# Miniprotein binders against Mucin-6 (MUC6), part 55

Target 1, 185 residues: Mucin-6 (MUC6), of Homo sapiens (Human) (q6w4x9r395to579)
Amino acid sequence: GHCSLEGGSFVTTFDARPYRFHGTCTYILLQSPQLPEDGALMAVYDKSGVSHSETSLVAVVYLSRQDKIVISQDEVVTNNGEAKWLPYKTRNITVFRQTSTHLQMATSFGLELVVQLRPIFQAYVTVGPQFRGQTRGLCGNFNGDTTDDFTTSMGIAEGTASLFVDSWRAGNCPAALERETDPCS
Key: E = the ipSAE of ESMFold2; O = the ipSAE of OpenDDE; V2 = 0.75 times the mean of E and O plus 0.25 times the DockQ between their complexes.

## First folded at step 11 (miniprotein)

Design ve3 (from ue40 with Y48L E59L Y62R; at its last look DockQ between E and O 0.01; V2 from the best seeds 0.00; counts 0 for: pae O 6.6 > 1.5, placed apart)
Fold by ESMFold2, look of step 11:
Structure ve3 (fold): chain B 185 residues (1-185), chain A 98 residues (1-98)
Amino acid sequence: as target 1 above (185 residues)
Amino acid sequence: GSAEEIRKLVEDAKKELEEARRLFEEAKRLAEEGNLEEALRLLTEAILELLEAIFELRLAARLAGDERLTEELERLAEELLKLIEEVMRLYVEIEREE
């Protein structure tokens, strides 16, 4: 299954449902029992410097009981707040530079993350077949049907991306509709 | 109806593709003239235009009620992804020269 975060505002789910949103928060991208140690993948969005989007992706976070790996648009990789040299390896996770513009996080548990650092910070999530029907979050539920990919954190299927996305906020941040706009130059 | 929505999405994607092609050609000229920073900026903008066009083509494919039209729209989106790869190759080559 493939899920992508592209162009600052575009998402394509594991079931190939495209949508876009604007928000300044951390969102749950993927939760699954297939991720060890209560693992989750999260996406951080903030005000954008790209021309086609009010907000854009600024970091991707893998969080578990053991690790908090942050890959940020400033090209710094941290684990539990400490900067790491690449290649970086834990028990189940390896982070390395794939190309001059791309980093890869490979895992032993069927999750792969590729981050494009430049020219636009983008992320590509790949999960193995064991994840089918066992995912939650912005990447959808991976059940082969796009009609319920907008299932909220409360288990309610929504018809709009905004309600769905807002339900997957992590932490205390305002809903996208309530967020302050950029000031004029 | 959906046919009108599909036409609008495809029309918007066409405009973005035309702009992306213009930006790509101008970036090549700027790189040949040694204006590398501006060339990289235009390549970035070309990629953003192409991503918008791809998004619109994928939405149009979701709205299509005809198998042939769905396949055609998805094929066009795939072709734009290949164009992004070409733009990225030039981006990387220019970045290495700096």
Scores: ipSAE 0.702, ipTM 0.872, lowest interface PAE 1.2, mean pLDDT 87
Fold by OpenDDE base, look of step 11:
Structure ve3 (fold): chain B 185 residues (1-185), chain A 98 residues (1-98)
Amino acid sequence: as target 1 above (185 residues)
Amino acid sequence: GSAEEIRKLVEDAKKELEEARRLFEEAKRLAEEGNLEEALRLLTEAILELLEAIFELRLAARLAGDERLTEELERLAEELLKLIEEVMRLYVEIEREE
């Protein structure tokens, strides 16, 4: 399954359902029993301009009981804010430079993350087949059905992206806005 | 002493490199045979082996105390990183076929 976060506000789920939103919060991208130590992948969005529609992905965070890895425009950062020398390795997770513009987070448990640093900060999440039907978050449930991808954290199917996205907020933040068209695009 | 430690690190790195290469070649064969899942697994393992080797080489570089040796070990580490990139390219290609 492939989930993509592109263009600052676009998401394509594991089931290939595209949607967009504007938010300035940290959201759960991926939770699964297949992630060890209660691991979760999160996306951090922030304002990229003055308008509410000017939001962009600024960081991806993997968090578990044992690890916290932050990949941002400033590359890899740990809990203490220290930039790490690549390649960086913690147990089952490794982060390394794939290309001049791309970082790769490789894991031993079937999660792969590619982050494009430039010119636009974008992220691509890949999970193994063992994750089918066992994922939740903004990347959807990976069950081959796009119609139920907007399932909230409470297990309720939503009809709008904004409500769906809001349910996966990791903290207190403003409500997400849904916009089908970006006037700046 | 430090010299022995450096030698050990380099030897370990070499072994891991050899293993990574083996895995890489095996993955290629498996991919050609259509066993894409196993190929991807081996590629992942190869990457991990290479990363470990890089860590060891860089550690050795820090312990060397000799500028020439340090540079040589760092250069080797960079070469391994390039190999990781090559492995990842194949990984992505295989994934696209699935």
Scores: ipSAE 0.017, ipTM 0.274, lowest interface PAE 6.6, mean pLDDT 87
ESMFold2 (binder alone), look of step 11: mean pLDDT 85; pTM 0.828

Design ve4 (from ue1 with G1D S2E A3E E5D I85E; at its last look DockQ between E and O 0.63; V2 from the best seeds 0.68)
Fold by OpenDDE base, look of step 11:
Structure ve4 (fold): chain B 185 residues (1-185), chain A 98 residues (1-98)
Amino acid sequence: as target 1 above (185 residues)
Amino acid sequence: DEEEDIRKLVEDAKKELEEARRLFEEAKRLAEEGNLEEAERLLTESIYELLEAIFELRLAAYLAGDERLTEELERLAEELLKLIEEVMRLYVEIEREE
């Protein structure tokens, strides 16, 4: 399954459902029992302009009981607040420079992350087949059905991206905004 | 109307593609002239335009009930991805010169 965070506000789920939102919070991108030590992948969004619609991805965070890895635009990888030199390796995770503009986080448990640092900060998440039907968060549930990708943290299927995204906030932040198609069409 | 929404998305994507191409060509000229900073700015903008276009095409494909139309829109999105790769190549080249 492939999930992408592109253009600062665009998301494509594991089930290939595209949606957009504008938020300035940390959101749970991926949770799964397949991630060891209660691991979770999170996405940090912030304001990039003066308008509420000007938001962008600014960091990706992998958090577990054992590790906290933060990848940001500054090419700084931090674990528990410490800056680490690349390549950085833990028991199950390796972060290394893939190209001049891309970092990669490789794991032994079926999670891969590629992060484009510039000119636009973007993230690409890949999970193995063992994750099918066992994922939750902004990347969806990876069950082959796009119609239920907007399932909230409480297990409720939402019709709009904004409500769905808000349910996966990891902190106290303003509500997300959604740009919808013309209802008059 | 879903059909109208799809049409609008496709039209928007086309406009953004055109703008992206314009920006890309201008960036090339600027880079050749040694104005690397402005070239990088335009390349970045070009990528944003392309990403938006790709999203709109993907959304249109998602909304499309017809398999043939879906495939066509996805194919177009893939072509735009290739253009992003070209833009990125130039961006990286410029960075190396700085």
Scores: ipSAE 0.586, ipTM 0.828, lowest interface PAE 0.8, mean pLDDT 92
Fold by ESMFold2, look of step 11:
Structure ve4 (fold): chain B 185 residues (1-185), chain A 98 residues (1-98)
Amino acid sequence: as target 1 above (185 residues)
Amino acid sequence: DEEEDIRKLVEDAKKELEEARRLFEEAKRLAEEGNLEEAERLLTESIYELLEAIFELRLAAYLAGDERLTEELERLAEELLKLIEEVMRLYVEIEREE
């Protein structure tokens, strides 16, 4: 399964459902019992200085009981707040520079993350087949049906990206609906 | 009307593709002139245009009620992804020269 976070604040789910949102928060991309130690993958969006989108991806975070790995737009990789030189390896995670513009986080548990650092900060999430039907978050539920990919953290299928995205906020942030209308229009 | 929505998405994608191609060609000229910083900026803008077009094609494919149309729109989006790869190759080349 493949999920992408591309410039313009575009998302494509594991079931190929495309959507766009604008929000300034940390969001849960992926939770699954297949991720060890209560692992979750999260995305951080912030206001963009680029006219193509109100907000853009600025960091991706892998969080578990053991690790908090942050890969940031400033090209710094940290674990639990400490900057790390690449390649960086834990027992089950390796982060390394794939190319001059891309970093990769590879794992032993079927999650792969590729981050494009330049010219546009983007992220590509790949999960193995063991994740089928066992994911939740902005990347969807990976059940082969694009119509229920907008399932909220409460388990309610929504018809709009805004309500779906708001339900996956990780922290105290303004709701995406509060930002749907440009006040300067 | 879903049919009209699909037509608008495809028309917008065409406009963005045309602009992306224009930006890519101009960036090539700037790179040949040695204006590498401006070439890099235009390459980045070209990629943003292509990403917008790709999103519109993917959304059109999602809205399509015809399997043949859906597959064609997805193939067009994949062609634009390949064009992004081409733009990225020049971006990386310019970055190495700097």
Scores: ipSAE 0.803, ipTM 0.905, lowest interface PAE 0.7, mean pLDDT 87
ESMFold2 (binder alone), look of step 11: mean pLDDT 80; pTM 0.764

Design ve5 (from xe1 with L44Y E55L R58Y L80K I84E E87M; at its last look DockQ between E and O 0.50; V2 from the best seeds 0.60)
Fold by OpenDDE base, look of step 11:
Structure ve5 (fold): chain B 185 residues (1-185), chain A 95 residues (1-95)
Amino acid sequence: as target 1 above (185 residues)
Amino acid sequence: DAEELKKEIEELIREAEELLKEAERLLKEYLETGDPELLLKSIYEALEAIFLLRLAAYLAAQLGDKELVEKIEKLTEEAKKLAEEAMKIYVEEHE
């Protein structure tokens, strides 16, 4: 399964459903029992311009009971606020520079993350087949059905992206809006 | 309804076409001026166009309009080529 976070606030789920939103919060991208130590992948969105529609991905965070890895545009890799030299390796996670513009987080448990740092901060999430039907968050449920991808954290199917996205907020943030985003605005 | 959905798809396509055209213009201007902001903007707009077309394709598939899907696919290929070209230039200049 492949999930992408592109442009300003564009998401394509594991089931290949595309949607867009505007939000300035941290959202849960991926939760799954297949992630060890209650692991979760999160995305941080912030305002990137003057307009309310100018929101963009600014960081990706992997958080578990054992690890906290933050990949941002300004800081390559941080763990608990400390910048790490690459390659960074933990027990089952390795973060390394893939190209001049891309970082990769490789894991032993079937999660892969590629982050484009420049010129646009974008993220690409890949999960193994063992994750089928066992994912939740902005990346969807990976069950081959696009029509139920907007399932909230409470298990309710929503018809709009904004309500869906709001349900996966990791903190107390303003409500997301379902609007067109122009990364050039 | 189906008619409304079709209109939405067509709007997405039009917007994508406009973005693509602008992205092309920006890229050409960059090649002439060397202004890095133009290159960045070109990339942004091209990528946005690709996404809009992806969304349009998804909706068109739901509608079952094969002709529309084909049109979207053609535009998508053009947009991808442009994005790739612009990105390649960016990478080469920042190596």
Scores: ipSAE 0.604, ipTM 0.823, lowest interface PAE 0.9, mean pLDDT 91
Fold by ESMFold2, look of step 11:
Structure ve5 (fold): chain B 185 residues (1-185), chain A 95 residues (1-95)
Amino acid sequence: as target 1 above (185 residues)
Amino acid sequence: DAEELKKEIEELIREAEELLKEAERLLKEYLETGDPELLLKSIYEALEAIFLLRLAAYLAAQLGDKELVEKIEKLTEEAKKLAEEAMKIYVEEHE
């Protein structure tokens, strides 16, 4: 399964459902029992530098009981707040420079993350087939049916991206609905 | 309603094509002026076009129109090539 985070908050889920949103928060991108130690991928969005009404990805965070790996626009990779030289390896995670513009986080548990650092910060999440039907978050539930990809953190399938995205906030931040209804003034 | 979906797909494609024309215009203006803001705008316009085309393809698949999906996917590949080339120019010239 492939999930992409591109441009001005454009998302394509594991089941290939595209959507966009406007939000300046940290969101749960992927949770799954397949991720060890209560692992989760999170995505950080902020206002885009090229548009007043657009938001874009500024960081991706892998969080578990052992690690808090942050890959951000400043191209510095940290774990638990400490800057790391690449390649960086833990027991089950390796972060390395794939190309001059891309970093890769490879894992032994079927998660792969590729981050484009320049010129635009974008991310591409790949999960193995063991994740089918076992995911939650902005990347959807990976069950082969796009009609319920907008399942909220409360387990309710929503018809709008705004309610879905808002339910996956992982911090104290404004609801996405306000920004989507009036992105300009 | 299939008629409403078809109209939405056609509008999404039209909007995407307009964004791609603007992205090409911005790239050409960049080549004449050297202003990196124009190149970044070109990249963002192309990325939005790609998003609109992906949405159009998703809706076309709901309609069951395989020929339309293939047409949209070809246009999406063209848009991706434009975005990728503009991104490479940016990295080579300004980073």
Scores: ipSAE 0.656, ipTM 0.851, lowest interface PAE 1.2, mean pLDDT 85
ESMFold2 (binder alone), look of step 11: mean pLDDT 85; pTM 0.821

Design vn3 (from un32 with W17L; at its last look DockQ between E and O 0.71; V2 from the best seeds 0.70)
Fold by ESMFold2, look of step 11:
Structure vn3 (fold): chain B 185 residues (1-185), chain A 83 residues (1-83)
Amino acid sequence: as target 1 above (185 residues)
Amino acid sequence: SDIEERLEREIELLEKLLEELEERAKKGGISEDVKKLIEEARLLVERAKEALEEGDLFTAAVLLIRAWLKLRRAARRLAEEEE
């Protein structure tokens, strides 16, 4: 299964469903019992221009009870807040420079992440067949059916990407921009 | 717990960096964009401390990641503005 985060805040799920969203939060890309130590893969988006529709990927994060690996847009890799030189290896994770423009996180548990650093920060998530039907998050449920890929964190299939994406926010992100109910003046 | 100890250590590191950047901001000569990044990072660290006190280790970790990313951006922008 392949899931991608591409420029313009485009996402393509494991079941090949494309969508786009705008937001400035941390989002859960992938949760699965196949990830050890309660692992989760997450994406951080932030404002990249002058309007709210100008948001972009600024980091990809793997968080578990043992590791907090952050691969940031500025090419720095940390684990639990400490910067790491590449190649960086734990018992079950290796992060290394694949090419001058790409980093790779390879794992022993069937998750692989390729991050394009330049010209645009993008991410490509690959999971092995053991993940089939056992994923949740922005990358969808990997069940071969795109009609329920917009399943929220509460298990409700939504018809719009925005409601689906908002349900996968993590870290007590700021509330959606308040809609002004009173006219100016 | 081990996770809690790691988060407390990260908070200490981020607070030191924040104090340094906040002192620079008080002296002036820092763009409003950089000042905003520093202020947002402070808010995120304070919210992470609240989450940690409540035992919500996941939320604390996520908030610290966002704080660190904003501080990275602030530091990079400062380097660009000084040159």
Scores: ipSAE 0.762, ipTM 0.886, lowest interface PAE 0.8, mean pLDDT 86
Fold by OpenDDE base, look of step 11:
Structure vn3 (fold): chain B 185 residues (1-185), chain A 83 residues (1-83)
Amino acid sequence: as target 1 above (185 residues)
Amino acid sequence: SDIEERLEREIELLEKLLEELEERAKKGGISEDVKKLIEEARLLVERAKEALEEGDLFTAAVLLIRAWLKLRRAARRLAEEEE
C-alpha cells in the first residue's frame, strides 16, 4: 500500500483515493497492530499563509512507546529531543539520506517512509501486505475499497473528508476544511 | 513511569528554550509572526503539561512535538531577522 501527502494539502490513501483538506493540527496517518509498541505515524500541518486555505505539511512523526522520530524540513529529531546526524539507527528503524533532497525511514516491520524535503515538503508512506485491512488513519484502511476509506476513528464511515480528517486529530486543534479534488489536477 | 519522566524533562527543556527566545524577541525589529510562534509554542507546552497531569501521555507527547516545531521555526526566523 502506498499513501502520499503532496502539495501541502493533498492526500492519497493506500487504496488510491485522493482527497484534499486544510488543517493546522497533528493527524494520525497510520495506526495498526502491525506497528510495534503502539506505534503511530502522524503528520503535522501548520499555517503557511494568512488565509485558512494556506496550510502545509511541516513534519512527519513516528511515535511509539520506544521511539520518537520527527522529520521536518530542516532536521530530524529523536527521543532525546536533539537533532541527529544521519544515518540514525535504532533497534527496528533506520533514518538516512536517500538523496540530496530526500530522507528515508526504513523499518524491520514493514513500514517505509520517504520524505521529500525540497522544494515542497512531501511524504510517501509504504506498508507491506501484512498491513492489508489492518490500517486506520488518514491513509485509510488498505482493504482495496475506496468507498470506505473515510472511516473515522470511531469506526463511522463518512461521505466527506472533513469529519473523517477531524476524527484523526491528535491534540486540540481547529477543525479542518475539505475540498475533494484530484491531487494531480 | 519512564515515559512520564521523559516528557517532564522535555517540558523543562522547552521552557528554557522559550525563555531564551522570548528574551531575544523583546528587541526591536522582531516581526509579529515570530512573537506569535513563540506564544503559540508556550500555549502548547502548557496544554501538554495539562495532558500530562491528566495522565494522557500520548497527547502530551504530540503537543510537545508541535511546540518544538513552532519554537524551531521561530528561532530560524528570528535569526534571519537579527541579521
Scores: ipSAE 0.776, ipTM 0.900, lowest interface PAE 0.6, mean pLDDT 92
ESMFold2 (binder alone), look of step 11: mean pLDDT 84; pTM 0.824
ESMFold2, look of step 14: ipSAE 0.654; ipTM 0.844
ESMFold2 (binder alone), look of step 14: mean pLDDT 84; pTM 0.830
OpenDDE base, look of step 14: ipSAE 0.741; ipTM 0.887

Design vn4 (from vn1 with L43E; at its last fold request DockQ between E and O 0.82; V2 from the best seeds 0.77)
Fold by ESMFold2-Fast, scan of step 16:
Structure vn4 (fold): chain B 185 residues (1-185), chain A 83 residues (1-83)
Amino acid sequence: as target 1 above (185 residues)
Amino acid sequence: SDIEERLEREIEMLEKRLEELEERAKKGGISEDVKKLIEEARELVERAKEALEEGDLFTAAVLLIRAWLKLRRAARRLAEEEE
């Protein structure tokens, strides 16, 4: 399955449910028992004063007990706060330049991330079949049923994106409710 | 723990860079946008230190990510203004 973060503030879940939000925080995209060392994939959103969106994706993060890999809009890749030259390889993760405008993070555990750096910072998450029904976060639960794609961190299925998104905030940012928007209009 | 020790070292590195940026900002002639980014980075570092002292390593790690992003954005914008 795949999940996408596009156009600054649009998300499409693993079960293909699109939505948009206007929050500024770090958000959990993907948590799963299939990720080693308590791993989680996260996205950082911040305000943009010159874009159509009030908020835009500015970084994608893989955090585990061993690694804190940050791929950011300024084209800097860090692990545990230290800048890394590409290609960068750990035991289970390789970050490399796929094209002049795209970076890829490949893993041994069925997670792949492709980041578009230019012209707009965007991210694409691919997970293997072992993740079916075992994902939590903004990318949804990957169970083939879109009616529960907005399942909060408390396990409650919501009808709108705002409460769902706010439940997946990380780092104690102030709560910010947003009106659900139709990304196809 | 190893994680706690790593986060402590990262906070020290971030603090040094933030202090350098804050000193440059005190010379004046800096936009409100840069001042706000520096203030936001400082607030995130202080919240990360508090989370670490409470043993909330996950929250500390997450707050440091945002602190670094604010710091680098402030430094870049400040460099543009000083050109």
Scores: ipSAE 0.721, ipTM 0.878, lowest interface PAE 0.9, mean pLDDT 84
Fold by OpenDDE base, look of step 14:
Structure vn4 (fold): chain B 185 residues (1-185), chain A 83 residues (1-83)
Amino acid sequence: as target 1 above (185 residues)
Amino acid sequence: SDIEERLEREIEMLEKRLEELEERAKKGGISEDVKKLIEEARELVERAKEALEEGDLFTAAVLLIRAWLKLRRAARRLAEEEE
């Protein structure tokens, strides 16, 4: 399954359902029993301009009981503080520079993350087949059915992205705004 | 717990940094954007402390990460403005 966060406000789920939102919160992208130690992948959004529609992805975070990895545009921060030198390695996670503009987080448990740093901060999530039907969050449930991708944190299927996205907020933040736009525009 | 202790240390570190940045921000010529970032970071730290007191370690951790990001952004911009 492949999930992408592009253009500052566009998301494509593991089941290839595209949608758009504007938010300034931290959102759960991926939770799964396949992630060890209650691991979760999250996306941090913030304002990038003066209008409410000017929002952008500013960081991707992997958080578990054992690990904290924050990938931002300028630096990577871990449990041990700022990682000045890559690659950073734990027992089952490695963060390294893939190219001059891309970082990669590789894991032993079937999660891969590629982060484009420039010119636009974007993220690409890949999970193995063992995750099928066992994922939740903004990346969807990876069950091959796009119609139920907007399942909230409470297990309710929504018809629009707004309530779906809001249900995956971590912390008290302003509500997200859904926009019906062509993801290719 | 080990996680709780780590979060407490992070809070202390962020509060110290907040104090330093707030003092620097009292000087003239500092942009409103920087001041707002500092204010937002302070609020996030306070909310994290509340979450920690309630035993919601996950929420606390998330809020502290967001606070840290804002402070780092504020610090970078402040450094540029002071040049």
Scores: ipSAE 0.777, ipTM 0.902, lowest interface PAE 0.6, mean pLDDT 92
Fold by ESMFold2, look of step 11:
Structure vn4 (fold): chain B 185 residues (1-185), chain A 83 residues (1-83)
Amino acid sequence: as target 1 above (185 residues)
Amino acid sequence: SDIEERLEREIEMLEKRLEELEERAKKGGISEDVKKLIEEARELVERAKEALEEGDLFTAAVLLIRAWLKLRRAARRLAEEEE
C-alpha cells in the first residue's frame, strides 16, 4: 500500500483516494496494531509563507514508546530530541540517505518511508500487506474501497476532506479552516 | 517512566533554548514573525509540561515536536535577519 504527501498539501491514500487540505497542526498519518510499541506515523504542517492560508509539510514523525524520530524540512533527523548522523539504526528502524535529495526510513515491521527533501519537501509511505484493513489516519483504512477512506478518528465516514483531516489532529490544534489565533490560548 | 524522563530532559533543553531566544527578543531588532514563532514555541512547551504532569505522554511528545520545529524556524529566520 502506498500513501503520499505532496506539494500543495495533496494527499493520496493507501486506496488511491486523492485529496487536499490546508491546516497548521500535527496530523496522524498512520496508526495500526502492526506498528510496534504503539507506533504512529505523523505529519506536521505549517504556514508556507506563500499565502496566508496556504500550508505545507514541514516534518514527518515516527512516534512510539521507544522512538521519537523527526525528519524535518531543514534536513535534520533526530531521535528523542538528539540529532543523528546517517545512517542511523535502532533495533528495528534504519534511517539513511538514499540520494542527495531523498532520505529513507526502513523498518522490520513493514513500514517504509521515503522523504524527498528538495525541491519540495514530500513524503511517500509504503506498508506491507499485513497492514490491509488495519490502518487509520490521513492515509486511510487500506481496505480497497475509497468510499470510506475519509473515516474520522471516531469511526465516522465523512464526505469532505476538511472534516476528516480535522478529526486526525494531534496536540489540540485549530480547525482545518485557517485561524490566526489558537482558540484555547 | 523512561518515557517521562526523556520528555523532561527534552523540556529542559527546549526551555534553555527558548530562554536564549526570549532574551534576544528583549534586545529588539527581531521581526514580528520571529517574535510570534518564539511566543508560539513557549506556549507549546508550557502545554507540553501540563500534559506531562497529567500523564498524557503522547500529547506532551507531540507538543514538544511542534515547539522544536517552531524554535528551529525562529532560529533560521533570525540568522537570515542578521545577514
Scores: ipSAE 0.777, ipTM 0.893, lowest interface PAE 0.8, mean pLDDT 86
ESMFold2 (binder alone), look of step 11: mean pLDDT 84; pTM 0.818
OpenDDE base, look of step 11: ipSAE 0.776; ipTM 0.900
ESMFold2, look of step 14: ipSAE 0.647; ipTM 0.842
ESMFold2 (binder alone), look of step 14: mean pLDDT 84; pTM 0.824
ESMFold2, fold request of step 15: ipSAE 0.680, 0.698, 0.754; ipTM 0.850, 0.858, 0.878
ESMFold2 (binder alone), fold request of step 15: mean pLDDT 84, 84, 84; pTM 0.824, 0.824, 0.817
OpenDDE base, fold request of step 15: ipSAE 0.740, 0.754, 0.742; ipTM 0.891, 0.896, 0.892

